# VHH binders against Spectrin beta chain, non-erythrocytic 5 (SPTBN5), part 22

Target 1, 109 residues: Spectrin beta chain, non-erythrocytic 5 (SPTBN5), of Homo sapiens (Human) (q9nrc6r3533to3641)
Amino acid sequence: TPTMEGSLEFKQHLLPGGRQPSSSSWDSCRGNLQGSSLSLFLDERMAAEKVASIALLDLTGARCERLRGRHGRKHTFSLRLTSGAEILFAAPSEEQAESWWRALGSTAA
Key: E = the ipSAE of ESMFold2; O = the ipSAE of OpenDDE; V2 = 0.75 times the mean of E and O plus 0.25 times the DockQ between their complexes.

## First folded at step 19 (VHH; framework vhh_sonelokimab_d1)

Design aa3 (from o4 with S103A; at its last look DockQ between E and O 0.94; V2 from the best seeds 0.84)
Fold by ESMFold2, look of step 19:
Structure aa3 (fold): chain B 109 residues (1-109), chain A 123 residues (1-123)
Amino acid sequence: as target 1 above (109 residues)
Amino acid sequence: DVQLVESGGGLVQPGGSLRLSCAASGFIFRSYAVGWFRQAPGKEREFIGGISWRGGTTYYAVSVKGRFTISRDNSKNTLYLQMNSLRPEDTAVYYCAAKTGFAWELPTEYDYWGQGTLVTVSS
């Protein structure tokens, strides 16, 4: 049973080393947090079948922060990886954003 | 099974343009971020730039920014590299590659590689 799962939008804010992308915009995914690993999938079918994840992130040492509606989306939070990469996420509601924040913060610690 | 096949390389004059294509098969192309690398004779393979799954993120090496444009067409399983204002130092074998995750520059982040297409920029 995953610790947390659901629909998210995401945007890569920083690359490893803290470098900026040339352009970055919001995209959609389905997130699945299991243990210390966060898997992202393009859609619900791929997430349900656990096939062709677009990313599998080790959250050990990562930092999660609530952004509360910054960057052109509501219900946002960020995930800063130890590599220096930073991914912004937007949930469908503030309740879900808080649930993600709590689950990610607990796992990343 | 998995294949990435580059095409469109050739000889071009300085200041010219060239468009490379990379055809993908044997895997779910839209679930991969993709990038271009190049290797000049006697040098290490160099990251040129990349584009995310649906194109939400692009990233270019400083040496090519403003001159090269990466795009993809997921309906055709194809990655493109438009190369403008070409210079002799752009002479290299160009490789396409596919990865997951949010790291872009390291070759070890890429799961699948093409065999390369030669681009020569010379008078």
Scores: ipSAE 0.799, ipTM 0.889, lowest interface PAE 0.8, mean pLDDT 91
Fold by OpenDDE, look of step 19:
Structure aa3 (fold): chain B 109 residues (1-109), chain A 123 residues (1-123)
Amino acid sequence: as target 1 above (109 residues)
Amino acid sequence: DVQLVESGGGLVQPGGSLRLSCAASGFIFRSYAVGWFRQAPGKEREFIGGISWRGGTTYYAVSVKGRFTISRDNSKNTLYLQMNSLRPEDTAVYYCAAKTGFAWELPTEYDYWGQGTLVTVSS
């Protein structure tokens, strides 16, 4: 079972149904990947205590793509869910972005 | 005990403005996306708009876009709805609600609800 945890920035690009938000900006979170589920937390403490996650994303059928120099952040990748929602993520380094992309790609199928 | 308490409703003339507040308590407010709904007499409850955890993302129903603005103050555990250019068809009981995740339009997915505040737009 693939696991990964780390700090990320995220941006809601599309809402469920492929709807565009009225406004959208980058925000920070802590991601915790367990199997086919990605949990997002506001900060590392909340993630460590596993309390008050802001989102639990089911990766079943999802698609993850690396983004190159787009959306005003480096080291980015996108996650498209079966719901039509698409979330953009930015990692602190290219190495971490690659790790996230590989981990999410392996569980999304 | 979890509570969401709306306030600021009242009577206003067409074209007027009103600001609603929703005070949250009993849960970690900043960990929830929050939104506004309304229910007019004889109609179903409808989504108005939502705002993400730290306000980075907003989403509005077509019927209120450009007239209504949603904001939040996590230090005060409060959600706001600024309503401008009000119309008679905006008359309804307005509800605030809280949920996790990214799906904001479905009332059935919200975890907590306020009791509502009445807004009446009439000349």
Scores: ipSAE 0.821, ipTM 0.913, lowest interface PAE 0.6, mean pLDDT 94
ESMFold2 (binder alone), look of step 19: mean pLDDT 84; pTM 0.848

Design aa4 (from o4 with S52A; at its last look DockQ between E and O 0.95; V2 from the best seeds 0.82)
Fold by OpenDDE, look of step 19:
Structure aa4 (fold): chain B 109 residues (1-109), chain A 123 residues (1-123)
Amino acid sequence: as target 1 above (109 residues)
Amino acid sequence: DVQLVESGGGLVQPGGSLRLSCAASGFIFRSYAVGWFRQAPGKEREFIGGIAWRGGTTYYAVSVKGRFTISRDNSKNTLYLQMNSLRPEDTAVYYCAAKTGFSWELPTEYDYWGQGTLVTVSS
């Protein structure tokens, strides 16, 4: 079972059904990948205590793509869910972005 | 106990403005995306708009876009709905709601609900 944990920035690009939000901006979170589920938390403490996750994403059927120098952040990748929702993520380094992309890609397949 | 309490409803003339508030307690407010719904007499409850955890992302229904503005103050555990250019068809009971995740428009997915506040737009 693939696992991954780390700090990320995230931005909601598309809502379910492919709808565009009225406004969107980058925000910070802690990601925790366990199997086919990605949990997002507001901060590291909440992630460590596994309390009050802001989102639990089912990665079944999802697609993950690396983004190269788009959307005003470095080291980015996108996660498109079967619902049509698309979340953009930015990692602190290129190495971490690559690790997330590989982990999420293998899980979503 | 979890509570969402709406306030600010009332009677307003067409073209007028009104600001609703939703006070949250009993849960970690900042960990939830929150939104507004409304239900007019004889109609289904409809999504108005939502706002993300730290307020950076918003989404509005077409029927209110450009007239309504949603904001939040996490330090006060409060959600707001600024309604401008009100119309008679905006008459409804307005509800605030809280949920996790990136889905906004489905009321069945919201974890917590307020009891609602009545807004009446009439000349």
Scores: ipSAE 0.809, ipTM 0.904, lowest interface PAE 0.6, mean pLDDT 95
Fold by ESMFold2, look of step 19:
Structure aa4 (fold): chain B 109 residues (1-109), chain A 123 residues (1-123)
Amino acid sequence: as target 1 above (109 residues)
Amino acid sequence: DVQLVESGGGLVQPGGSLRLSCAASGFIFRSYAVGWFRQAPGKEREFIGGIAWRGGTTYYAVSVKGRFTISRDNSKNTLYLQMNSLRPEDTAVYYCAAKTGFSWELPTEYDYWGQGTLVTVSS
């Protein structure tokens, strides 16, 4: 049983090394947090079958912060990886954003 | 079997344009981000750009920014590289490669590689 799962939007704000992408926009995924690993899937079917994840992130050393009114979405938080990459996430509600933030924070730290 | 097959390479004059295609099969293409690399004779393989799953993120090497455009069509399992304002230093074998995750420039991040297509820009 995953520690946390649900629908998210995401946007890569920074590349490894802290560099800016040439363009970046919001996309949809299904997140699945298990232990210290966050798996992202493009849709619910792939998440349910646990196949073809678009990313498998090791949260060791990552930092997670709640965001306010930035980047054109509500209910947002950021995940900064040790590589310097930063992924922004938006949840469907403030309650879910808080739940994600707490789950990711307890795993990352 | 997993395949990535580049096509569209050839000989072009300086200042010209060329469009490369990369046809994917044997894996769930839309779940992979794609990078383009090139390798000139006697040089190391160089990252030139990449595009995320549904095009939400693009990233170009400085040497090609403004001249090259990456796009993908997930309904056709195909990705493209439009190369404009070509120069002799763009002469190389061009490779497409597929990965997951959010790291772009490292070849070790890529799971699948094409065989390459030669682009020659006449001097």
Scores: ipSAE 0.749, ipTM 0.866, lowest interface PAE 0.9, mean pLDDT 90
ESMFold2 (binder alone), look of step 19: mean pLDDT 83; pTM 0.840

Design aa5 (from o4 with T108S E109D; at its last read DockQ between E and O 0.96; V2 from the best seeds 0.86)
Fold by ESMFold2, look of step 19:
Structure aa5 (fold): chain B 109 residues (1-109), chain A 123 residues (1-123)
Amino acid sequence: as target 1 above (109 residues)
Amino acid sequence: DVQLVESGGGLVQPGGSLRLSCAASGFIFRSYAVGWFRQAPGKEREFIGGISWRGGTTYYAVSVKGRFTISRDNSKNTLYLQMNSLRPEDTAVYYCAAKTGFSWELPSDYDYWGQGTLVTVSS
């Protein structure tokens, strides 16, 4: 049973080393947090079957921060990895963004 | 079995253009971010650019920025590289590659590789 799961939008704001992409826009995924690992999937079916994840992120040492409506979405938070990469997420509601932030914060070291 | 097959390489004059294709099979292409690398004789593979799952993110090496454009068509399981304003230093074997995650620049970030297509830029 995952600690948290649900629909998210995401956008890569920074690459490893803190470099910016040439272009970046919001995309959709289904997130699944289990233990210290966050898995992202293109849709609910792939997430339910745990097949073909687009990313598997180790959250040890990561930092999660609420953004509260920055970057063109309302219910946002960021995940900064120890590599310097930064992924922005948007949840469908403020309540879900808070839930993700709390779950990710308790998982990150 | 997983397969990535590059095509479209060849001989072109400086200032010319080429369009490379990379056909994917044996895996769920749309669940992979994809990139292009090149390797000139005696050098390590060099990252030249990448594009995310549905194209939300693109990233280009400084050496090709403004001259090369990466695109993908998930309905055809195909990745493309449009190369314009080609220079002799662009001469290399070009490889397509597929990965998951959010790291782009290192060969070790990529799970699957094509066998390459040769591009020669010379008079």
Scores: ipSAE 0.794, ipTM 0.887, lowest interface PAE 0.8, mean pLDDT 91
Fold by OpenDDE, fold request of step 20:
Structure aa5 (fold): chain B 109 residues (1-109), chain A 123 residues (1-123)
Amino acid sequence: as target 1 above (109 residues)
Amino acid sequence: DVQLVESGGGLVQPGGSLRLSCAASGFIFRSYAVGWFRQAPGKEREFIGGISWRGGTTYYAVSVKGRFTISRDNSKNTLYLQMNSLRPEDTAVYYCAAKTGFSWELPSDYDYWGQGTLVTVSS
């Protein structure tokens, strides 16, 4: 079972059904991948204490793709949920982005 | 106990403006995305708009886009709805709600609800 934890930036690109939000910008979070679930927290402290998660994403049926040089951030990848919602993520380094992409890819299947 | 309390509703003439507030307590407000719904007499409750945790992302229903603005102040645990160019069809009870995740338009997407505040647009 894949696990991954680290700091990320995130940006909702698509709403469920594939529509775009009225406005969207990058924000920071802490991601925690456990099994087929990705939990997002506002910061590292809240993630460590496992309190007040802002999102618990079921990755079943989801797809994850690497993004290169797009959306105003480096080291990016996208997560498309079965609902049609798409969340963009940016990692602090290329190595971390690759690790997240591989971990999420293996879990989403 | 979790509480969301709307205020600012009232009677306003067509073309007028109104600002609603939603005061949150009993939970970590900044950890929730929040939104506004409304329910007109004899109609289903409908999504009006939402705002993400730190305000970076907003969503608006087509019916209110360009007229309504949603904002939040996490230091005050408060959500706002600025309503401009009001129309009679905007008459409804307005509800604030708090949620997690990235689904926004369904009532079932939200965990906590206020009791609502009535907005009446009439000449």
Scores: ipSAE 0.877, ipTM 0.932, lowest interface PAE 0.5, mean pLDDT 95
ESMFold2 (binder alone), look of step 19: mean pLDDT 84; pTM 0.847
OpenDDE, look of step 19: ipSAE 0.870; ipTM 0.932
ESMFold2, fold request of step 20: ipSAE 0.769, 0.794, 0.775; ipTM 0.877, 0.888, 0.878
ESMFold2 (binder alone), fold request of step 20: mean pLDDT 84, 84, 84; pTM 0.855, 0.851, 0.854
OpenDDE, fold request of step 20: ipSAE 0.872, 0.871; ipTM 0.930, 0.930
ESMFold2, last read: ipSAE 0.757, 0.756, 0.771; ipTM 0.873, 0.869, 0.877
ESMFold2 (binder alone), last read: mean pLDDT 84, 84, 84; pTM 0.851, 0.848, 0.854
OpenDDE, last read: ipSAE 0.872, 0.876, 0.862; ipTM 0.931, 0.932, 0.926

